# Designs tried in a protein design chat: VH-VL binders against UPF0305 protein MTH_811. Part 26

Target 1, 155 residues: UPF0305 protein MTH_811, of Methanothermobacter thermautotrophicus (o26902)
Amino acid sequence: MKGSDALIMALRNMAATLGVYDLMEVRVFLERSCRFVQERYRAIYVDAYMSMVVDSVLDLKAGFSGTPEMDDARYSLRDALKRLDEINAPTIVGLTVLYRTYVKGEPLHPPGTPFPGGFEVEKKDGVHYCPVKDKQSDNPEALCDICIARQSPLP
Below, E stands for the ipSAE of ESMFold2; O stands for the ipSAE of OpenDDE; V2 stands for 0.75 times the mean of E and O plus 0.25 times the DockQ between their complexes.

## First folded at step 15 (VH-VL; framework fv_firastotug)

Design q2 (at its last look DockQ between E and O 0.05; V2 from the best seeds 0.00; counts 0 for: pae E 15.5 > 2, placed apart)
Fold by ESMFold2, look of step 15:
Structure q2 (fold): chain C 155 residues (1-155), chain A 122 residues (1-122), chain B 108 residues (1-108)
Amino acid sequence: as target 1 above (155 residues)
Amino acid sequence: EVQLVESGGGLVQPGGSLRLSCAASGYSFSSGYYWSWIRQAPGKGLEWLARIYHSGRTYYNPSLKSRLTISRDNSKNTLYLQLNSLRAEDTAVYYCARHPSYTYWSGLFDYWGQGTLVTVSS
Amino acid sequence: DIQLTQSPSSLSASVGDRVTITCQASQSVSYNWLAWYQQKPGKAPKLLIYGASSRATGIPSRFSGSGSGTDFTLTISSLQPEDFATYYCQQYDYRPLTFGQGTKVEIK
């Protein structure tokens, strides 16, 4: 648990330096990451992600006490950091991705996040499914490659 | 089972203040759901007032924002709605309600309390 | 704010009738962010339909919803005595969350 404790401490130290400017950066980044989302849904997705970002930062500032969940086989920390650097992710986005993925074991889109056509992120039998993971494969700025969710089956 | 019970209603004077409570049982407010207050004036429709998120973040109906405060006390497993500068138009049954999803845009209300009546009269 | 206008404001029908209630939004809402509630006198509202067309758990199949954009419809295919109530549409696309003014269904 020493590796996971070091990650949590690093994330808490990063969270301590974040402020209102970082929220502006996350909105810009999310709007860019959602450029293939239908226009009328973009604000909804951006607002959902921003709420998740704020929640993640507040959780880290308050001190996470749960057991971290990690899967180094698919979501290696080194590979995630490389991916975040390649897309020039803002620090607060990177912090949120790492917290959700490696500490909480939760997808980047919370269960119940709505998508066009009535689809949503869902959790079944401990596995998270995302309806748009495969549709983002051609988006070089998407983070779907490091999201723990799997592609939802077609309806 | 999940239960929501509102209290703190009654007769108040215009210009006064009131704090409504919503006690939960069968789950904990600290466990990650979103909650709202909604009101219904006599013979009228429903009006959403405010929401509090599992994180403690709040959002208010802009038409009432200056007069409302929503809060949560996890040690008492209770939500609150503070109403200030009361007017006759604030006469209504006030409900607390649960959202079934923890995305803040699910917006559904799958469980409601029984309501508490607030009457504002001179 | 998205204003929702229901039509009619009230109606009277017999057991077995097909009843339709319309909800008109002042701005387009997404297909999945409109709900319908049933409220009986002295009771809290009860969720019937979410996502414009999906029935909530335990809701009889005679209730159905449809629509998109600005126009939404709740249909009761065969009215039952227990369906006497007021029905509300609700959008959850934009903050603030808003409700229609209600449609009172009276059973003969």
Scores: ipSAE 0.000, ipTM 0.455, lowest interface PAE 15.5, mean pLDDT 74
Fold by OpenDDE, look of step 15:
Structure q2 (fold): chain C 155 residues (1-155), chain A 122 residues (1-122), chain B 108 residues (1-108)
Amino acid sequence: as target 1 above (155 residues)
Amino acid sequence: EVQLVESGGGLVQPGGSLRLSCAASGYSFSSGYYWSWIRQAPGKGLEWLARIYHSGRTYYNPSLKSRLTISRDNSKNTLYLQLNSLRAEDTAVYYCARHPSYTYWSGLFDYWGQGTLVTVSS
Amino acid sequence: DIQLTQSPSSLSASVGDRVTITCQASQSVSYNWLAWYQQKPGKAPKLLIYGASSRATGIPSRFSGSGSGTDFTLTISSLQPEDFATYYCQQYDYRPLTFGQGTKVEIK
């Protein structure tokens, strides 16, 4: 079995064990984690993450079998798993991160997600850009180094 | 509710070492977050000293890195600070504090202990 | 290190007064990663404002924060008896984390 196939199968197996309780835990986790995000962004972030989690779980439960993007030039799957463990991420969050990053090739925040300063995640010519990418390098809880997004250019 | 209680303060001679403890309740280190030590000299401002994540990852103020060690014991839910080669200017109230989980850079302090006074004097 | 300079270092005010404290950073603070704390004698600092302008939970509406870049302001619209304390700004954009020198608000 190809490594990419193994990942998809693992994620599908994980998704199959997840239920309503796990989704509830995600919301609690996100709300708690985002409690010191500026108010104008908090609800947006929480809702966006919840949607991503739900969509990911549903896709996997439905038997999604896309082509994973496992480029060696990116953050390795092993390191991503280690990072997720280090931050003690809930299983369903880890699943979502891995699914978006390595299977769907999508950023951890969807395009349109706003950030302070009037910036947002953007997709241009097939490349995703995040305005806060380079500010998270020493944030122990950030997953930006795993995220496929690039740093947005300076305005 | 999260509660932090510092201990280990007292009178120490110059050249000596301090070892402080911070007992946390209401939250387990193993559950997440990271924790810092901050000190405040009498009548002075606040100085961040060190931070540790529940995974053991540590960060230090460069000005004191060579003398500082931050550590934790998850089984005891206790945070520690070791500061060696003490000087008079190390006299301060030492606080332990918790950082929030997600603030882009989680550099805030939402919960503090009451502090413990360390006096460095001959 | 990033230096935060507060102004004034101390001020005297009366109950009901509008109080304004400024914090100037030696470098621009990104995304308004600037916080304000209140500290009373013998107590640990208490978080008032984060993100330059967001009130922490339980903080009265009379406290407000504003500013961006290198210049930030804490405002108490109507000073109350319990507001006499020392206030600190803190940046969390750069490491090491740094605080202002503090502003003591005293009774006139």
Scores: ipSAE 0.098, ipTM 0.763, lowest interface PAE 3.0, mean pLDDT 88
ESMFold2 (binder alone), look of step 15: mean pLDDT 86; pTM 0.894

Design q3 (from z2 with heavy chain H54Y; at its last look DockQ between E and O 0.60; V2 from the best seeds 0.00; counts 0 for: pae E 10.0 > 2)
Fold by OpenDDE, look of step 15:
Structure q3 (fold): chain C 155 residues (1-155), chain A 123 residues (1-123), chain B 108 residues (1-108)
Amino acid sequence: as target 1 above (155 residues)
Amino acid sequence: EVQLVESGGGLVQPGGSLRLSCAASGYSFSSGYYWSWIRQAPGKGLEWLARIYYSGRTYYNPSLKSRLTISRDNSKNTLYLQLNSLRAEDTAVYYCARHPSYTYWSSGLFDYWGQGTLVTVSS
Amino acid sequence: DIQLTQSPSSLSASVGDRVTITCQASQSVSYNWLAWYQQKPGKAPKLLIYGASSRATGIPSRFSGSGSGTDFTLTISSLQPEDFATYYCQQYDYRPLTFGQGTKVEIK
């Protein structure tokens, strides 16, 4: 079995154990985590993250069988797991991060997510761009280095 | 409700060391988040000293890194700070504080503080 | 390190007065990662404003924050007796975390 196949199976197994209670817990977690996000962005982020979590769990429960988007040139799965542990991420959050990053090939913020300064996450010609990617490169609390998004070009 | 109580302050001679404790209640270190020490010289501003992550990773103010050690004991739910080679300018009230989240939007903020403990460095 | 310079260092005001405190950063603070704290004598600082303009939970509406880049402002629209304290700005864009020198608001 390829490593990518092992990952998707592990995520499926993990998702199978998750229920409504876990979704409720993650909601509480996200609300706490976003407590000090600027007010005008807070609700947007919480809702976006909840949608990502729900979609990820549902996809995995439904038996998603897509081809994982694993790239050795990116942040390694091993290091991603370590980072998630370092920030004490809930299991369902870790699942979502791993699913989006290494299976779906999607950024940790969906396209359209706004950032201060009038910027947003964008997808152009199949490539995802984030306006804060480079700024977060030296931020140990951020997961941006795991995220597949590239730095948005300067306007 | 989260409560933080610092202890270990007092009079220390120059060249000595301080070891401060911060007892946390209402929240467990094993539950996550970050914790920092901040000090305030009498009548002066605030200076961030060190932070410890959930994983145990530490970050220090570069100006004091060589003399500082931040640590924790999860079994006692207590945060520690050690500062060596004390100088008169190390005289300050030392606060322990909690960071509200690991997210980059809030990890640099402080939502809960202890009452502080005074350390006086004098011969 | 990022230096934050507050102005003024102290001011005298009366109850009901509009009070404005400024904080200037030596470098641009990204995404408005600037906070304000209130500290009363013998007490730890209390978070007032985060993200330059968002009030923390339980903070009265008379407190407001504004600004971006290198220039930030804390405003108390109508000073109350309990507002006499020292106020600090703090940036959390750069490490190490740094505070302004403080602004003491005293009774006139």
Scores: ipSAE 0.615, ipTM 0.891, lowest interface PAE 1.0, mean pLDDT 91
Fold by ESMFold2, look of step 15:
Structure q3 (fold): chain C 155 residues (1-155), chain A 123 residues (1-123), chain B 108 residues (1-108)
Amino acid sequence: as target 1 above (155 residues)
Amino acid sequence: EVQLVESGGGLVQPGGSLRLSCAASGYSFSSGYYWSWIRQAPGKGLEWLARIYYSGRTYYNPSLKSRLTISRDNSKNTLYLQLNSLRAEDTAVYYCARHPSYTYWSSGLFDYWGQGTLVTVSS
Amino acid sequence: DIQLTQSPSSLSASVGDRVTITCQASQSVSYNWLAWYQQKPGKAPKLLIYGASSRATGIPSRFSGSGSGTDFTLTISSLQPEDFATYYCQQYDYRPLTFGQGTKVEIK
């Protein structure tokens, strides 16, 4: 079995065991992680991320049949797994990150996710750009290294 | 309740070395947060020194990197700062502090601080 | 490194006064990653404001923050006896993390 097919099969098997408790776990994780996000952005950020997680789980439960995007990933699956373990990510967060990165080829924050100063993740000429990627280069808890997005050009 | 307690400060001679400790209670250093050492010279402002995350990776203030080593012992639930080649300018209260978050947006904030330990460098 | 300059360096005020402290950055602080801390004599700093304008848990509503870019402000709307302290701004945009030099608020 090809590496990409094995990943999809593993993700489908993981998703089959997930339910409302697992979604609540993600919400608790996000709310705890966002204690110090500016109040006006906190709900928007949590809702956007929760929508992404729910969509990922539902896609996988429905027997996702799309083409994996592993060739679009710029970092190895092994590095991604190591990073997820380093941050002690909940299982459903790990599933979502792997699905987004290696199956859908989408950034970890979807386009339109708000950031302070009005900046957003954008897609231009097939490439996703993240306004904060380079500024987190020395932050080991940032998943920016495995995210497919590139640093937005300076304004 | 989270408690951070620094120890190991005291009088040292120029050129000497010292190891500071920060013991945590009500909280485990293995829980996925980041920690820093910050110092404050008498009557002066605050200076960030170094950060360590729960996996052991470290980052240092570039101006001080060659003389400091931050480390952690999970089995003792304790954070350390090794100070070498001490100078009079290193006289300060040294604090350990906790970063509160899993997200990029709050990285660099400090929601819990210890009481500090005084290091005095004089002959 | 981003240098933060607070103004004034010290001030004298009476209980009930409205106090404003300014923090100016040597370059734009992206995304308003700017915090304010309060430090009382002999104590460690305490987080007051994060994200330029959001109060930390348990901080009274008389403390407010505002600003963007290079100019940030902490306001205490009605000084209380427990508010006489030194206040620091801190940026968490760039590494190394840096603090302002402090503003001492004293009893008039």
Scores: ipSAE 0.007, ipTM 0.543, lowest interface PAE 10.0, mean pLDDT 76
ESMFold2 (binder alone), look of step 15: mean pLDDT 87; pTM 0.900

Design q4 (from z2 with heavy chain S31R, light chain R55L; at its last look DockQ between E and O 0.50; V2 from the best seeds 0.00; counts 0 for: pae E 7.9 > 2, unsure alone 74.7 < 75)
Fold by OpenDDE, look of step 15:
Structure q4 (fold): chain C 155 residues (1-155), chain A 123 residues (1-123), chain B 108 residues (1-108)
Amino acid sequence: as target 1 above (155 residues)
Amino acid sequence: EVQLVESGGGLVQPGGSLRLSCAASGYSFSRGYYWSWIRQAPGKGLEWLARIYHSGRTYYNPSLKSRLTISRDNSKNTLYLQLNSLRAEDTAVYYCARHPSYTYWSSGLFDYWGQGTLVTVSS
Amino acid sequence: DIQLTQSPSSLSASVGDRVTITCQASQSVSYNWLAWYQQKPGKAPKLLIYGASSLATGIPSRFSGSGSGTDFTLTISSLQPEDFATYYCQQYDYRPLTFGQGTKVEIK
């Protein structure tokens, strides 16, 4: 079995154990975690994250097997797991991060997500761009280095 | 409700060391908040000293890094600070504080503080 | 280190007055990662504003924050008796975390 296949199977197995209670917990977690996000963005982020979590769990429970997007040039799976542990991410959050990043090949914020300064996550010609990518490169509390998005070009 | 209680302050001689404790209640360290020490000299402003992450990762104020050690005991739910080679200018109220977790948007904020413990460095 | 300079260092005001405190950063603070704290004698600081302009939970609406880049402002629209205290700005964009020198609001 390829390593990528092992990952998706592990995620599917993990998703199978998750239920409504876990979704409720993650909601509480996200609301608390976003407590000090600027007011204008807080609800947007919480809702976006919840949607990502729900979609990820549903996809995996439905037996989604997709083609994993594992690129050695990006943050390694091993290091991603360590980072998730370092920030004490709930299992369901970790699952979502790993699923989006290494299976779906999607950014940790969906396109359209706004950031201060009038910027947003964008997808152009199949490439995802984030306006805060470089700023967070040395931030241990951020997962941006794991995210598949590239730094948005300067206006 | 989260409560933080500092202890270990008192009179210390120059060249000595201080070891402070911060007992946390209402929340377990093992559940993943980040914690810092901040001090305030009498009648002066606030100075961030050190932070410890859930994973045990530490970060220090570069100006004091060589003399500072931040640590915690999850079993006791207690945060510690050690400062060596004490000087008169180390006289201050020392606070422990909690950082909101998870998002980088709040990682540098302080939402809960202890009452502080006074350390006086004098001959 | 990022230096934050508050102005004024102290001021005298009366109940009902509009009070404005400024905080100037030595370099631009990204995404308005600037906070304001209130500290009363013998007490720990209390978070008032985060993200330059967002009011912390439980803080009265008479408090407001504004600004971006290097210049930030805390405003108390109508000073109340309980507002006499020292106020600090704090940036959380750069490490090490740094505070302003404080502004003491005293009774006139």
Scores: ipSAE 0.453, ipTM 0.851, lowest interface PAE 1.4, mean pLDDT 90
Fold by ESMFold2, look of step 15:
Structure q4 (fold): chain C 155 residues (1-155), chain A 123 residues (1-123), chain B 108 residues (1-108)
Amino acid sequence: as target 1 above (155 residues)
Amino acid sequence: EVQLVESGGGLVQPGGSLRLSCAASGYSFSRGYYWSWIRQAPGKGLEWLARIYHSGRTYYNPSLKSRLTISRDNSKNTLYLQLNSLRAEDTAVYYCARHPSYTYWSSGLFDYWGQGTLVTVSS
Amino acid sequence: DIQLTQSPSSLSASVGDRVTITCQASQSVSYNWLAWYQQKPGKAPKLLIYGASSLATGIPSRFSGSGSGTDFTLTISSLQPEDFATYYCQQYDYRPLTFGQGTKVEIK
């Protein structure tokens, strides 16, 4: 398949150039990005995102050959690339976002990710729900519009 | 050290227009932070007006959006607020304030404020 | 728009007193995205508390925040002379961003 082969090849080529120093730089970026996350949650979020980054890089270095997943509820790949450039995302962050979204078809916050007030990302009947998706519409750094999760039902 | 200095206040007439400036030192407005204007009428509380991100994306308080324009000039390292069709209720101190841009969950906080500029709309 | 109503509108207290200020939202602030600011006369506001209960950098530990849903509280455990100011709550869960009307604290 045309688009999927090009995407997977590009992601594998990006992953091949990454090493330990790149992972250390990502952790610094994530810690900075979480500075005003409430202290109780800060380490949890940084560790969760680092785990996703590491897993994505390792999967791609191992020669992942799966078929990218798409649905109509998300921005196109072109729009995702534009958004990643707009936020000046580090290359390895962009790689992780694209891998999770278009190859694995998984949300950008893992299920069980906690939010203040006792809310969390849930998976129910095969659908992922995010408690903050609609509330991020005016956040320039949010990628919620390309995330496969739907807004959780109103409380 | 980051400094925000507002200017362009003073006495203005009803129905007129005003252009406020916020000059930054110690960083460029084209960085990853984003900025808002907030005002405070004499003896009253605070009201958020508008925000702009380094990409040029803007967001406005719906109650005022028809009269406001927020913009930036990277060569002058300066943020602007244009306010049209001035009314007596626009009399206030106008603040430029910074949002922290490093967390998705803090997009509405204000971690640094300028000292403000007073606008008085004559009656 | 979400309305924030603070109580009391003003108070007088002595140095060393425990001071409590409340903020009531017109609808639930579901994720505790609620902040508190201090504003001294002639000065810009300063962030005290974010996320309902997290202390901002450099703020003395006598300040604390609590609450959830519609009811939030700022507490000053032992009032100091420099705490004469007006205090504002601010929600950042809904748009537009809104502030409470303020609570003026005067030292006797």
Scores: ipSAE 0.027, ipTM 0.630, lowest interface PAE 7.9, mean pLDDT 78
ESMFold2 (binder alone), look of step 15: mean pLDDT 86; pTM 0.899

Design q5 (from z2 with light chain R55L Y92W; at its last look DockQ between E and O 0.54; V2 from the best seeds 0.00; counts 0 for: pae E 10.4 > 2)
Fold by ESMFold2, look of step 15:
Structure q5 (fold): chain C 155 residues (1-155), chain A 123 residues (1-123), chain B 108 residues (1-108)
Amino acid sequence: as target 1 above (155 residues)
Amino acid sequence: EVQLVESGGGLVQPGGSLRLSCAASGYSFSSGYYWSWIRQAPGKGLEWLARIYHSGRTYYNPSLKSRLTISRDNSKNTLYLQLNSLRAEDTAVYYCARHPSYTYWSSGLFDYWGQGTLVTVSS
Amino acid sequence: DIQLTQSPSSLSASVGDRVTITCQASQSVSYNWLAWYQQKPGKAPKLLIYGASSLATGIPSRFSGSGSGTDFTLTISSLQPEDFATYYCQQWDYRPLTFGQGTKVEIK
């Protein structure tokens, strides 16, 4: 089977073992990771990310049959796995990141995610744009280099 | 409780080299945070020098990159800064500081600082 | 890199005074990428304000921050004896990370 099909099967097997405790672990991880996010955005971020985690798990448990967006030559799954290990991400966070990046082909910040100054992740003409991609080039915990979004044009 | 202690400062002649240490307790460098060195010349402001991620990745202030090397020893839970080709303007107190860097929002903040170690460059 | 210029570089004030320190950036800085630190003599800096206006844990409410664009302000609403220190602004909207040159606050 194709490498992308093996990834989908691995993710489905991982999702089958997840329950309420794993969701609690994700919330703890997100709260810690967002401790310096401005108060007015923090709840929005945590709720949105929790919703994406739940959606990803439910899709995988339901036997999602879509085609992966992964290109063997274009994106490095090895780099994604390395970065997830480097940040000590909970298994369910890793599952969500891999699913969104390599199966759904969606950006790691969902469209409409707010950033300071009224900027957000946008989708225009089939292309996703992230206002902060270039600002993360020196952040080893950022996965921006494997995110499908491009840097938003600067004003 | 996280504690950071710098050491290894002292008097160095121009052109010399020195290695600074930062020992951490109550926290492991390998646990997902990363660390910076920052210096302060006597009576002057703060200058960010370099940072290292627990995986070993590094980033340097471009203006200083050729003379500084940041490194670590996880078995000793210790961060190092190697200073080479020292000049009088490198005289400063050198601090290590922690980043709470689980998100893009916090990547530039320093939530814990050591007390610093003085490097004096004079002949 | 981005220059942060603080004003004044030094000031003297009495206990109870309102103290205002400004930080001017050479280019516009998003307020979420600006922080303020306090450094007492012989001590390491301590985070006061992040995101231009958010108080760090354990910082008294007499400290406040504001501003956007190129102009940011740290205010101490009623100066206390323990507030004798040097204050620094810091940005990370642009790389490398930079600090202002500092403002020394002396209590008369």
Scores: ipSAE 0.006, ipTM 0.560, lowest interface PAE 10.4, mean pLDDT 76
Fold by OpenDDE, look of step 15:
Structure q5 (fold): chain C 155 residues (1-155), chain A 123 residues (1-123), chain B 108 residues (1-108)
Amino acid sequence: as target 1 above (155 residues)
Amino acid sequence: EVQLVESGGGLVQPGGSLRLSCAASGYSFSSGYYWSWIRQAPGKGLEWLARIYHSGRTYYNPSLKSRLTISRDNSKNTLYLQLNSLRAEDTAVYYCARHPSYTYWSSGLFDYWGQGTLVTVSS
Amino acid sequence: DIQLTQSPSSLSASVGDRVTITCQASQSVSYNWLAWYQQKPGKAPKLLIYGASSLATGIPSRFSGSGSGTDFTLTISSLQPEDFATYYCQQWDYRPLTFGQGTKVEIK
């Protein structure tokens, strides 16, 4: 079995064990995690993350069979797993991060997500751009180095 | 509610070492979050010293890195600070504090603090 | 290291006064990753403001924060007796984490 196939199968197996209780837990986790996010963005982030989690779980439970977006030039799956462990994220959050990054090829914030300064995540010509990508490159608490998004061009 | 209680402070001679403890209750180190030591010299400001992740990853203030060791014992739910080669300028109240989350939006904040323990370095 | 310089270092005020404290960073603090703390004698600092302008839970609305880049401000709209304390700004954009030198608000 190809590594990419193994990942999808693992994620499907994980998703199969998840239920309403896990979704409730992730909501609590996200609200807690965003507690000290600036007030104007907090609800937006929590809702966006919840949507991503729900969609990911549903896709996997439904038997999503898309082509994984695995690239050796990107952040390795092994390192991503290590990072997720380091931040002690719930399983469902880890699942979502891995699914979006390595299977769906989508950023960890959806397009339209706002950031301070009047910026937002954008998708242009099939490429995702994030206004905070480079600034977070030296932040060990961030998952931006795992994220597929590129740095937005300067205004 | 999270509570932090520092101990181990006292009078120490120059050239000696201090070993401080921070007992945490209401939350387990193994459950996440990050923890730091911050000190405050008498009548002075605050200085961040070191941080440790639940995973064991550590970060130090570069100005003191060579003399500092931050560690934790999850089984005892206790945070530790070792500072060697003590100097008079190391006299301070030492606080342990919790970072509220792993997110980059809040990982540098301190939401819970201990009461602090005084270390006096003097001959 | 990034330096945070508060102004003034100390001030005297009366109950009911509007108090303004500034914090100037030696370089731009991204995304308003700046907090304000209150510290009373013999006590640990208490978080007041995060993200430059967001009130921490349980903090009275008379406290407010503003600013961006290198210049930040803490304002107490009407000083109360319990507000006499030392206030610190703190940034978490750069390592190491750093605090301002503090501003002591004393009773006039």
Scores: ipSAE 0.378, ipTM 0.835, lowest interface PAE 1.7, mean pLDDT 89
ESMFold2 (binder alone), look of step 15: mean pLDDT 87; pTM 0.909

